# VHH binders against p49116: the designs that were tried, part 21

Target 1, 238 residues: p49116
Amino acid sequence: EGPLLSDTHVTFKLTMPSPMPEYLNVHYICESASRLLFLSMHWARSIPAFQALGQDCNTSLVRACWNELFTLGLAQCAQVMSLSTILAAIVNHLQNSIQEDKLSGDRIKQVMEHIWKLQEFCNSMAKLDIDGYEYAYLKAIVLFSPDHPGLTSTSQIEKFQEKAQMELQDYVQKTYSEDTYRLARILVRLPALRLMSSNITEELFFTGLIGNVSIDSIIPYILKMETAEYNGQITGAS
Below, E stands for the ipSAE of ESMFold2; O stands for the ipSAE of OpenDDE; V2 stands for 0.75 times the mean of E and O plus 0.25 times the DockQ between their complexes.

## First folded at step 13 (VHH; framework vhh_8cml_1)

Design y5 (at its last look DockQ between E and O 0.01; V2 from the best seeds 0.00; counts 0 for: pae E 3.1 > 2, placed apart)
Fold by ESMFold2, look of step 13:
Structure y5 (fold): chain B 238 residues (1-238), chain A 122 residues (1-122)
Amino acid sequence: as target 1 above (238 residues)
Amino acid sequence: EVQLVESGGGLVQPGGSLRLSCAASGFTFDDYAMGWFRQAPGQEREFVALISWSGDTTKYSSSAKGRFTISRDNAKNTVYLQMNSLKPEDTGVYFCAADRYGLWYSTEYDYWGQGTQVTVSS
């Protein structure tokens, strides 16, 4: 069995909607987030180990982990997305709902704590200077998690996750040989990632375009898309 | 009436420790993120640390990280700043601040205390 990932899986190029509006409205935020989601799902689909699991297993696996992949994508693409500006715009939109007394205080606190956790996760990843290879392996570790409820083929999924962990260890050891604790510092970020709420992510980034349709309902469609359809969705060219 | 009352400041030797407290009243403490700021004479007020209403999320300035710890006790309506390994550069007036729902994060706050003096000198 060969390497889990190849050089083609390290490249992760997000293209933003153009032009950037003076005020970041809900439409711009949702389109930007949708492009990242599609990029993340097509990244997962391109992995030979993922393809080997079969279509039903693939759908179940991505439904279980899409929010973690999306959150890693936010951290990786934070600069090109201007994520801090997007989050500030979301908070400004939320303030209107608070003025109108449209949300409970408990819900507001849940949403704001999630935003704070997301900001701190992205900042911590930036401070660690996580590179593209490390992001690719972290995404693979997240993708091939055997402990999500409802999964089949968990033994093979676990083997792929162990392979991703081994390849990350090998990469870090060779590339950062003078930094003995880099792998440990990277891996300690995963618990924060796994606490991110998919429900709140949908509310923050997807409500304007998706309405009340959940992300997990569209995942089978995204995974079956042809490359031309995928490129149209992430570039707006169709 | 809203009040934020800081205490625990004083004179300390370099390398020493202090624990600041800020007692809050007049608002629903559990709805507010709490922060600490400091101001040296003739300088802008600068961010030191903040903590969410639940205590689950904290943020520190680069100068505070690793040396200072923010915490809160919602039963006592109090936020704390444990300051260790103090340096002369930490000298200033320390202010407690409250931000409803954490909407401003670290840039602007709804309520401010009057401050407590911290002086680090030999």
Scores: ipSAE 0.357, ipTM 0.744, lowest interface PAE 3.1, mean pLDDT 86
Fold by OpenDDE, look of step 13:
Formats: structure tokens, sequence, C-alpha cells
Structure y5 (fold): chain B 238 residues (1-238), chain A 122 residues (1-122)
């Protein structure tokens, strides 16, 4: 009955592997991406409304929106991650594959366009100078999307999304009262997330996962992980 | 305190079999993918096998594939490596390791055991 998000949900601190290597290999990229993914999912888990939906619904919800959450996370953590450098490294790795004729022309185009869309999205968010509160609310809006197929409790999910939207509106009105159209400018960025392929994102960032394990398949396990243990290890590993 | 304790190593003849065990304690076992590595004298540590959190997915090195089987028992916080058709080149110290992210190519796992010696010799 209280707010959907609290100040505790605004904090979104990603710890990168240290030290940063001179050459960003697949390991560094995948580990960095995994940390962000885990952080994003555990962030979602920390929301009381999310918990209230139950484990099955939570899992389905995250499966549906993990790519969007991850992408928002990339945008939010772009500086800390040196995202431009990571993306350049990914492109470099792809170029090697291209030279070896491992990819079709059409696939190359799809992958490169995806990278471009990621970069443009993150740049657009940086240009808007989105703050931590706004990111939190945007992530919540994306998380509580009722329009994904196969979801249960869609009415409740919709209510949570509306609540997130209202709280964002209130925040923007209060914090950026001089910018009448800021809310609209922020919200119109969300459709870009739906244009991005989760499969391509997975291929670009998560090729280092065990075997051919999909993000979809590991989501239930990530959601069950102990948050306290995770936080301690992440901070200690840096 | 986090501990990974390997056992089951020893001397075996070529063509023989060994079953390694690694008992884990001090952390939430189910939150980690578990792997086996080995290091021969004068060589770098190399990847042998990795098993996912649930145990339903496995990864093997080219050398291990077809001969080794990794498994885990989450109720016992233990990971196993069944090694069949052992060869002299399989000789080395075998290490158990835990990784939260399940990165098969990583050498920087969260936790490592002290290792158990495996010697394949006539």
Amino acid sequence: as target 1 above (238 residues)
Amino acid sequence: EVQLVESGGGLVQPGGSLRLSCAASGFTFDDYAMGWFRQAPGQEREFVALISWSGDTTKYSSSAKGRFTISRDNAKNTVYLQMNSLKPEDTGVYFCAADRYGLWYSTEYDYWGQGTQVTVSS
C-alpha cells in the first residue's frame, strides 16, 4: 500500500572485475555482463511487489523482460563498465569471425545493427541525463509489463506498472518541474528496448556461460541465489 | 569458512578408472556452477569439466569428452568426476572449483580446492 519503490531500490552499483585487462577478452565481457545481469535480477527480487507475485510468476516475468532490464542496466552503468570499450571489443571479436566466414552476411548485418541499436540507446539515455530514480522507475515499468504472453496475474502486474508510472511522474514533476515534457521524453525511449533481440544480446555478452545454457534457463537459479552472499562476493572480488 | 576438499585421487594404471569427489562447505552450494581443473607439472592449469547449478548441463574439455563424467549432488554439497580410460597424459593435480557465473573458460573462479593428485602410470 506504500510506494512501489523506496530509496533502497534506487541504488544500483555495479562492481567490475579488476583489474581491467589491456585486451578485453570474452571472459571479461561475459563476467561483466553476468554481474550486471545478476544485479538487475536481484534488484527486481528486492521489490516487495515483485515478491508478492509469487515465484512462478516472478520467473515468467523476468524471462520475458530480462533483455530490457539488462539493456537499461547497460545504459545506467555505461561509464562504470566502459561500455564503449566493451562494444568495440565485441565488434573486434566479430570481425575475426567474419574473416573466418563463420557468419552469413545477413547474420552479420543483424548482429551489427543490434550493437548499433544498443549503442544508440545508451547514448540517448546519457544525453537525457537520466538519474538513478528515473532508471529505477523505468526498470520497474519494464519489469511489470503485463503484455507478455503466458503471464499469470496480469491484472496485478498492470497495477504495479501503473504505480511505477505514477511514481515516476510524481518524481519528475517534483525534481524537474521546469521541464514540462521530461516525462514524455523519457518514456518514449522504452519502445526501443522492444526492438532489441534477446538472442543476439545473449550471443554478444554471454557466450562464456556453461555449454549452451540460455539466460532463460538460468533465471530461476539466479532468482534463488542468496543476495547477501552475492553482494559480499562481488564487492570482495573487485 | 569456505572449503572445497578434493578426494579420490591416487595411482592408477593406463586404462584404469578413478572417481574424484569434492566436498563443499561454507557457502550456498546450489548458487554455484562447479568445475574440475587439472595441472600437470610444468604446465598451466587447464579446464576439465563444468556442471551447471542444477546439474542438467555439463561442459567438457576435448580431452575429457567421452571419458570423464561430471556430476553433482546438491543435497550432499558434493561434485564428482568419474574418470574412465585414463591415460598417462591425464596425470596431474586435479582441482575442484566453484563459480557463480558458470564460465567454462574462466580461470578465476570464486573458490578453489587444494587439489588431489592423480597419477596414471604403468
Scores: ipSAE 0.372, ipTM 0.729, lowest interface PAE 1.3, mean pLDDT 91
ESMFold2 (binder alone), look of step 13: mean pLDDT 86; pTM 0.862

Design y6 (at its last look DockQ between E and O 0.03; V2 from the best seeds 0.00; counts 0 for: pae O 6.9 > 2, placed apart)
Fold by OpenDDE, look of step 13:
Structure y6 (fold): chain B 238 residues (1-238), chain A 122 residues (1-122)
Amino acid sequence: as target 1 above (238 residues)
Amino acid sequence: EVQLVESGGGLVQPGGSLRLSCAASGFTFDDYAMGWFRQAPGQEREFVALISWSGGTTKYSSSAKGRFTISRDNAKNTVYLQMNSLKPEDTGVYFCAADSYGLWYSTEYDYWGQGTQVTVSS
């Protein structure tokens, strides 16, 4: 059996809406986030092992881990996205009560803490200077997590995760042979992803979605999109 | 039977205004985001505007922003597109669409109208 990931899975290039407005409104933020979400889903679909699990199983996996994948994507694309600027804009929007729903003081605290966690996570990944291969493997490890409730084919998922871990280990050993503990330093970042609320992430980045829809509900739709349609959305005018 | 029927199209001079209407029937109107798209001859269908189920959120294409206004009346099951300062490049068939997912640039909407012709010419 061949490797879980190939060089084609390392490429992860996010195209931002152009031009960037002077004022980052909720729509720009949502569009940027949506593009990242689409890219992440498309990446997952490009993995043969993911396809092999079948539509029901792979949909369930993505539903379970989309927030973690999205967060890794934020970290990986932080510079291209100007993530710090986006987060600052989000904070400003919250402070100015631009959100339709009024938040309680406790909720505001939770949201602000979440933003902090996101920023710190991304900063930590930048500090580690994680490369494209490492990100690909980390995303795979997160994607093929067997510990989510309600999953089928958990044995197979576990095998894929193990394979991702092994390939990461081999890559790190080969590429960073002088850094004996790099693998460990990278892997210990993953638990931080589980501390982040998908609901809050959705609220922060996807408030601009039209209608009363959830990321959970649109995931099957995204996964069914053809590549051409996906590309059309990426190149669409904002 | 699900129907989306567009009206209000026609011939207008540059700088003029039109108001399009789309009457919906056969589905729960309030549960869907409504959108307007347009297609010029020989061109692909393009996004113009979307409005959320409650009307609280709107989205516009760069071309439409500042000139077009999307609105809806859920009591009448109707979505509107007020188009001001029309330009020749706005010429095309305008389509009304309903989408339960609210994806801005998707070509896969739940329901589509047959379209109404808008021609901007001197």
Scores: ipSAE 0.032, ipTM 0.284, lowest interface PAE 6.9, mean pLDDT 88
Fold by ESMFold2, look of step 13:
Structure y6 (fold): chain B 238 residues (1-238), chain A 122 residues (1-122)
Amino acid sequence: as target 1 above (238 residues)
Amino acid sequence: EVQLVESGGGLVQPGGSLRLSCAASGFTFDDYAMGWFRQAPGQEREFVALISWSGGTTKYSSSAKGRFTISRDNAKNTVYLQMNSLKPEDTGVYFCAADSYGLWYSTEYDYWGQGTQVTVSS
């Protein structure tokens, strides 16, 4: 009966490390990405429907979708993060290395392809001028995906996803009443998220934060954090 | 200006151990990921191990995992490779490398050492 998300779930403000270094490096990229990850996890945890699923289901759900949720966050915050500049610097590094050394492998090609897919996704979202409400519901649709293997409570998760879709439809119809096809154009962007590799996302954005573990191994700890610790991680407070 | 100097290579019997060291100078060591690569005669250079600038993240090739350990001492500007249970297939020139980004699947690092020979007999 109540809405899945409230106006408090629309706020999604990323604060970048300051000052920006003269040359972008892995330290700056990792801290920036870490802040976005923690902001995304705080957002998910604050949703009453998410809380209602229970801790084990929450962990499984976020493990299945964290990369898609993170990628939506990248698109939403791309200008604040100067994401195009970051990705261009990485591409330039890789291209210079290839040009001076003939030792290249399929992995470098895979990484370049993922970077191009990420750039294309972010550009398509920017062209559609997706607003904060739309992003919030898109993130909810991605979060409450019943299709991932190994999930329990899939019937309830599907109901929450349908509710997110309905509320997005209502919002778009109310706010963009003159744009008949806006909802369809927005929703057809979501399949591109399934093409993004969580392994490559970790290597591009998180190589200095995680020991010999993947992000899905630390998700239970992130979801259990106290609110004050979340705020410190999101803002980089010491 | 930038120097990476490997040492600790040599001739060893199968099943033996070696500890490689790489002394770094001419750059801020703490800002660089460090890696070890090897090149056998007639083969391409291949990844062995990588350690992040803080030492908090390590990555190993499938052939090195369980036998080799990479470590770093940022106070001494040195990265190490402890190599145990050596096999003839481990024979080659071992290079240390430094890169500000440090991608384990890439051989395109910013700086390379000249290499140290490791030979495992038979």
Scores: ipSAE 0.036, ipTM 0.447, lowest interface PAE 6.8, mean pLDDT 84
ESMFold2 (binder alone), look of step 13: mean pLDDT 84; pTM 0.842

## First folded at step 14 (VHH; framework vhh_8cml_1)

Design a1 (at its last look DockQ between E and O 0.01; V2 from the best seeds 0.00; counts 0 for: pae O 3.2 > 2, placed apart)
Fold by ESMFold2, look of step 14:
Structure a1 (fold): chain B 238 residues (1-238), chain A 122 residues (1-122)
Amino acid sequence: as target 1 above (238 residues)
Amino acid sequence: EVQLVESGGGLVQPGGSLRLSCAASGFTFDDYAMGWFRQAPGQEREFVALISWSGGTTKYSSSAKGRFTISRDNAKNTVYLQMNSLKPEDTGVYFCAADRYGLSWSTEYDYWGQGTQVTVSS
């Protein structure tokens, strides 16, 4: 029936808010993260296989994996976003919260460990020099995970994941034929994504967005969003 | 009151190994990320390795990755650096450092040891 992803699904271009402030405030960080989230959701929604699963299944899949997709997006766009600078700014904001006695020592340790794990994940992906095709297939493998509780159509989801895995294998073997272990090196990075906390990701990147609304609760609205609104969110309204 | 005491330095031939230790006292060790830095004669102090309070996350400089292993034993309040495949450019004074919750982001550590000399030459 043809490939799971087309070349249009390989394009993943993040546009940063303009102008960039000298000091990255919470608003800039949240706007940057929001653009990546919307770009990731637009990417998922544009996949014919995803469209075929139906609205309830789509919502359930994205709720289960949005943090993993977001984290892959952070790794893919780390240079464009200046992610290391954003993380440093987040640490500065955390220090202010500590000065104001708003965080427990246990919470500080949880958050800082998460930041370190995120940085290490992104560094490992950069070291592997993962290309846009590989990122697209990794995102598809993560998106079409049949193991999440409460899913319907798990047989079809599993078939789509297997197709993504097969197409990734074919691509890597064709494109990197002299690197026998490349597929294995790429795939062993995926378990680290399951260790990322969606709750902490929300705190780090989305605290300045509309109060305390969780990403889980807004996913149905993001997925229903009109294409023009998506483009406005991922490029920023002028 | 606060002490970081490094040991295990010495003279070693290229390709050899050393294991550095840093014994900590005077603070709550389990709240601190622990790091190793080094300084060659006439050079600026440079980052080598860092380990989180639980040991669950480590970071390495590009020159250390694959050759050095940082570890810690919280029961003994001690952090270690296993140094393998040593090269002459690894020569320098190695310092232990402590960073509460890792908040310094490797720029301003809370406590520093006095250092231990590592010399790699024939």
Scores: ipSAE 0.375, ipTM 0.737, lowest interface PAE 2.7, mean pLDDT 87
Fold by OpenDDE, look of step 14:
Structure a1 (fold): chain B 238 residues (1-238), chain A 122 residues (1-122)
Amino acid sequence: as target 1 above (238 residues)
Amino acid sequence: EVQLVESGGGLVQPGGSLRLSCAASGFTFDDYAMGWFRQAPGQEREFVALISWSGGTTKYSSSAKGRFTISRDNAKNTVYLQMNSLKPEDTGVYFCAADRYGLSWSTEYDYWGQGTQVTVSS
């Protein structure tokens, strides 16, 4: 079989809502995050190996790793998103809740620590100067993780993950031949993703979705969305 | 071509009921949360109700809560708004809207209908 990823999977272009408001309101943040989430999910869907797993397995897989994919997306798109500004805005909005005594001290700490972890992770990735190919393979490695409970076709998933790892290795060796330990340096960043709470991420970025709808519940719908419609909306909004 | 066509509006007495319908075409209906908005004369457009993609989750404005019910039939590409116990304050043009992200606090939806007039008067 051919490679797991092609050059088409390297492209990961996020289009931000326009115009950018003077004050980053909840709407702008949520829309930006949603666009990134949709982009990430549709990226996954565009991988032939992912398609080969079937709809049920695909859904389960994305449900398990969406936070990690999203976080990698944040890191990759940090400049385009002005992530630091977004996070600052989130903190400002959170402060209102704090002032109203809606959050316990422990919860405030948890949320702030999560924001800190996100920032640190993104900064670490920026320092490593991760390129588009490396991001694509890292996302694939995260996507095709057999470690999640309840997955079907775990053997196949594992094979795809191995393939992603091998292709990444080949790419790094070819592109960064003088940096012997680059592969190790970038792979050791992956564990940090699993230390991040999906619930807190959802609360920070996706407040404003209908009612109490969870990301988990909308993932099947995102995966079923027509790419043409998604692209049309992005182009129309630009 | 994307179309949202509202129907079911009209004149009704206070305490009466209306059922609005919105027929969608030109896009994948299931990919969008559907909402109802209204605009009274001289007022800004305001949120009324929103329903999730599957129909499993709904949200209402404080004014609509307890009186209005939003529902959808994905097989028919239609969203409904059952309005009971109507009040004169409910008078306005009611708009159907589609939003991919299901943003309940926004008036910036992807697609909008032309609206249907609802008049509550004795």
Scores: ipSAE 0.082, ipTM 0.575, lowest interface PAE 3.2, mean pLDDT 90
ESMFold2 (binder alone), look of step 14: mean pLDDT 83; pTM 0.833

Design a2 (at its last look DockQ between E and O 0.67; V2 from the best seeds 0.00; counts 0 for: pae E 8.2 > 2)
Fold by ESMFold2, look of step 14:
Structure a2 (fold): chain B 238 residues (1-238), chain A 122 residues (1-122)
Amino acid sequence: as target 1 above (238 residues)
Amino acid sequence: EVQLVESGGGLVQPGGSLRLSCAASGFTFDDYAMGWFRQAPGQEREFVALISWSGGTTKYSSSAKGRFTISRDNAKNTVYLQMNSLKPEDTGVYFCAADRYGLYWSTEYDYWGQGTQVTVSS
């Protein structure tokens, strides 16, 4: 049964809202993040192995890993998004919230630590010059994680994850034959994704979307969308 | 009154090691990211290392990475810089600094120490 991913799964093109405002605001940040989220969900849904697991399993997997997938997307698209500028704007907003007593000191510490971890993760990925094929396989590895509670078909999910790992290994060995430790360096970055809080990601990037609604609750709707509706959400055209 | 007091500097041969300490008082230490900076004669102060308030995240300049280790002990209100494999270009005055919720990009730190001299010479 052929490769887990095809060349169509390597393409990951994020289109930013236009025009970029002179001063970044919550609305621009949320629109940018929403496009990345929908692009990431469309990517996952397009994988034949994912489609084969069935709707309930698909929903459970994405609920469990959407934040890791989103974080990989942030790292992959950091230059296109001007992520460092977005993070600086978020920090400025947080500092204003401290001034207005709108957040507790403990919450502010949690959020700032998350921002530090996110920036360090993205910097480490940029320093390794992770390419589009490597990102696609890393995303597949986090998507097909059998370890999440409540999953069905865990043996099949594990087989797909092992296949993603094997294909990444083969790709790295062929493409980066001079870099003996590249695969190990790439794979040791994955545990950092487990340190990212989905709750804090929602607060940082999705304030305009999530009002009373979590990303977790909209995952089933996103996965059932028709292709034309997906494309509208990814580009903001609809 | 806020105090940041560095210690542990001195003269060392190339390839040697030093451990710097910075004792803090007069503020809530665990609200602050802590950093080490250095300044050679006639040069601007430059970033060396930074550690988050909990110690969970660290950042290093390219010249420090792999040779220096920043750490903190929040129970003792102290931040440390372990400097290994020292080179003559590491010579300078080392300052600790504190910035409330500071990030690597921050250029305005809330508090600064007086500095401790590190000299790496044969």
Scores: ipSAE 0.012, ipTM 0.412, lowest interface PAE 8.2, mean pLDDT 84
Fold by OpenDDE, look of step 14:
Structure a2 (fold): chain B 238 residues (1-238), chain A 122 residues (1-122)
Amino acid sequence: as target 1 above (238 residues)
Amino acid sequence: EVQLVESGGGLVQPGGSLRLSCAASGFTFDDYAMGWFRQAPGQEREFVALISWSGGTTKYSSSAKGRFTISRDNAKNTVYLQMNSLKPEDTGVYFCAADRYGLYWSTEYDYWGQGTQVTVSS
């Protein structure tokens, strides 16, 4: 059997909405986030092993790990997205809700702490100088996680995860031969993803979705979307 | 009246240690993340450390990490900065700050102290 990932899976280029508005409004944030989400989902879909699991299993996997994939995507695309600016804008938007007493003090703390964790994670990844190959394998490891409840074909999922881990190991050994503990340093960052709430992420980045549709509900649609439709959306939504 | 009063600054030799304290009053202490900033002569104010509301999460600058420890006692409305292995480059005025949102990348905090001088010199 061939490798889990190929060079085609290393490319992860996010195109931001253009032009950038003077004020980062909810629409811009949501559009940017949606593009990243679509890119992440279509990346997953492009993996032959993912396709081999079948539509039902695929959907279940993505539903379980979309927040982690999205977060890794944020880290990877942090510079292109100007993530710090986006987060600041999100906070500004939340201030309106706070002023209107729509959020409890505890909820404010939870949301802000989530933003802390998100920023810290992205900063930590930047500090490690994670490259495109490493991101691809990390996303694969996260995608093919057998730990989620209700999954079918768990043995096969586990096999794919192991394969991703092995390929990452080989890559790191080859590329960073002088850094003996690089693999460990990279992998130890993954648990931080599990501490992040998908609900809060959804609230922060996707509040402007039409009809208050949940990410969970649109995942099947995204996975069925044709590449041409995706590309059209990226070019036409600007 | 809101007050943040720093203490514990002084002159110390390289390799020495200091513990800064910041006593807060006039606001609900538990509703704010607390942080420390510093400003060296002729330089801009820079982030040093931040601690979350409950103390469960902390953030440090790259320079502070491994040497400085931020902590808080909500019962005493006080935030602390333990500074070990001090270097001449750590010299400056250290400011305590409170922010409801706890954005360590922002300079727009709700409340600021007057600062305490820390001098690291042989």
Scores: ipSAE 0.061, ipTM 0.551, lowest interface PAE 2.9, mean pLDDT 90
ESMFold2 (binder alone), look of step 14: mean pLDDT 86; pTM 0.869

Design a3 (at its last look DockQ between E and O 0.71; V2 from the best seeds 0.00; counts 0 for: pae E 2.6 > 2)
Fold by OpenDDE, look of step 14:
Structure a3 (fold): chain B 238 residues (1-238), chain A 123 residues (1-123)
Amino acid sequence: as target 1 above (238 residues)
Amino acid sequence: EVQLVESGGGLVQPGGSLRLSCAASGFTFDDYAMGWFRQAPGQEREFVALISWSGGTTKYSSSAKGRFTISRDNAKNTVYLQMNSLKPEDTGVYFCAADRYGLEWYSTEYDYWGQGTQVTVSS
């Protein structure tokens, strides 16, 4: 069997909405997030091993890990997205809700802590100077997680995850031979992804676009979307 | 009246340890993230550590990471800073601060500040 990932899976180029507005409104934030989400899901879809699992299993798998994939995408694309600026804008928009007492004190704490965790995770990844290959393998490891409830073909998923881990190990050993513990340092960042609430992520990044529709409900449609359609939407939105 | 009172500062030799405390009163302690800052002579105040409301999340400056530990006891309305392996470069006045949002990159203004406690690391 060939490798799990190829060089084509290393490329992860996010195109931001253009032009960037002077004031980052909810629409811009949601559009940016949606593009990242689509890119992440279509990346997954481009993996032959992922395709081999079948549509139902694929959908379930993405539903389980979309938040983690999205977060890794945020980290990877943090500079292109101006993530700090986006997060600041999100907080600014939340100020209205806070001032209007629409959010409970506990909810405010939860949301702020979530933003805090997101920023810290992205900063930690930047500090590690994770490259495109490492991100690709990390995303694969997260994608092919057998630990989620309700998954079919868990044995196969586990095999794919192991393959991703092995390829990452080989890559790190080859590329960073002088850094003996790099692999461990990279992998120990993954647990942080599980501490992040998908619901809060959805609320912060997607509420303006999907309204009452959940990310969970639109995942099947995104996975069925043609790449050409996606590209066309990006071009049309510019 | 809102008060943040720092204690535990002093003179210590390089490699030594100190534990700072900050006692809070006059506001709902649990509603604020708590942080420590320091200011060396002739330098600007710099971030040292921050802890979330419940204590479940922490952040450290690059200099503090691995040596300092921030913690809090909400029952006592107190935040702590355990400082190990102290260096002369750690010398300065250490300030306790409270922030409702806990996002130092969002706002440079914290809601409340202490008066500070002197930490001197010298042989």
Scores: ipSAE 0.528, ipTM 0.822, lowest interface PAE 1.2, mean pLDDT 91
Fold by ESMFold2, look of step 14:
Structure a3 (fold): chain B 238 residues (1-238), chain A 123 residues (1-123)
Amino acid sequence: as target 1 above (238 residues)
Amino acid sequence: EVQLVESGGGLVQPGGSLRLSCAASGFTFDDYAMGWFRQAPGQEREFVALISWSGGTTKYSSSAKGRFTISRDNAKNTVYLQMNSLKPEDTGVYFCAADRYGLEWYSTEYDYWGQGTQVTVSS
């Protein structure tokens, strides 16, 4: 049957809007996040196993897991994105909202807890020095999750997830043979992804989208985009 | 009106353990991230550990990780620091600090500070 992922699925290069503005604003943050989202969706679409599941199943899978894929992408690209700087800018906006009584204390706590968890997740991944192959397989494990409600081909999805897990295990054993517990350390990070709120991710990173619609609503469009349109979105070129 | 009162400091031999407590009053405790900082003689105050308002998220300095555990009890308005495997380098005054909504996470300019409790790890 061949490998689940090929070398082309390991490459995951994010390019940031250029030039970086002197004042980090909502538009720059949203454009940066959109590029990561499009890159993540293009990555998923390029996988033959994903293509084999059919368009309706593909849309359902991505709707269920886009926030987890996005969060893995944030961790993988945290340095090139200057994620800590982006989060600091978001926190400054929250401080202004508190001073002006524009946001409830409960909502502020909810958002700040999410930011703390996101930063800790990214730090833990950086500390483990997760490489590009490991990230690719972790994303595949998250993408081919059979336990999401409403999925139609769960047995086949589960088989693909098991294949991703096996290929990750083989890779880690070969590449990090001296570190007996590396696979376990990596896998225990995944449950944190399920606790990340897609609603809060939209608020943090996607404020300013015209129409103010959920990411769920645009996923079918992103998945149907021509390859040239994908490349234009992820590079900033038309 | 606002008070942060540390306790539990003292003298301990290397390898020993101490449990610090910080009792809070005069503010809505469960709106605040709580932290522990320390200051050795002649040095600047440094971060040790931080815990979110819910207790769901913690952060540790590199010197504290694996040896210290921060926890909180919102019913008692109290934050704790369990310090194990203590070293002479851990000697200093330990301060409790409060940060509303965790907004000063990127700095050490917290809203409220305690007076400190002395921890001495003898050589």
Scores: ipSAE 0.402, ipTM 0.768, lowest interface PAE 2.6, mean pLDDT 86
ESMFold2 (binder alone), look of step 14: mean pLDDT 83; pTM 0.838

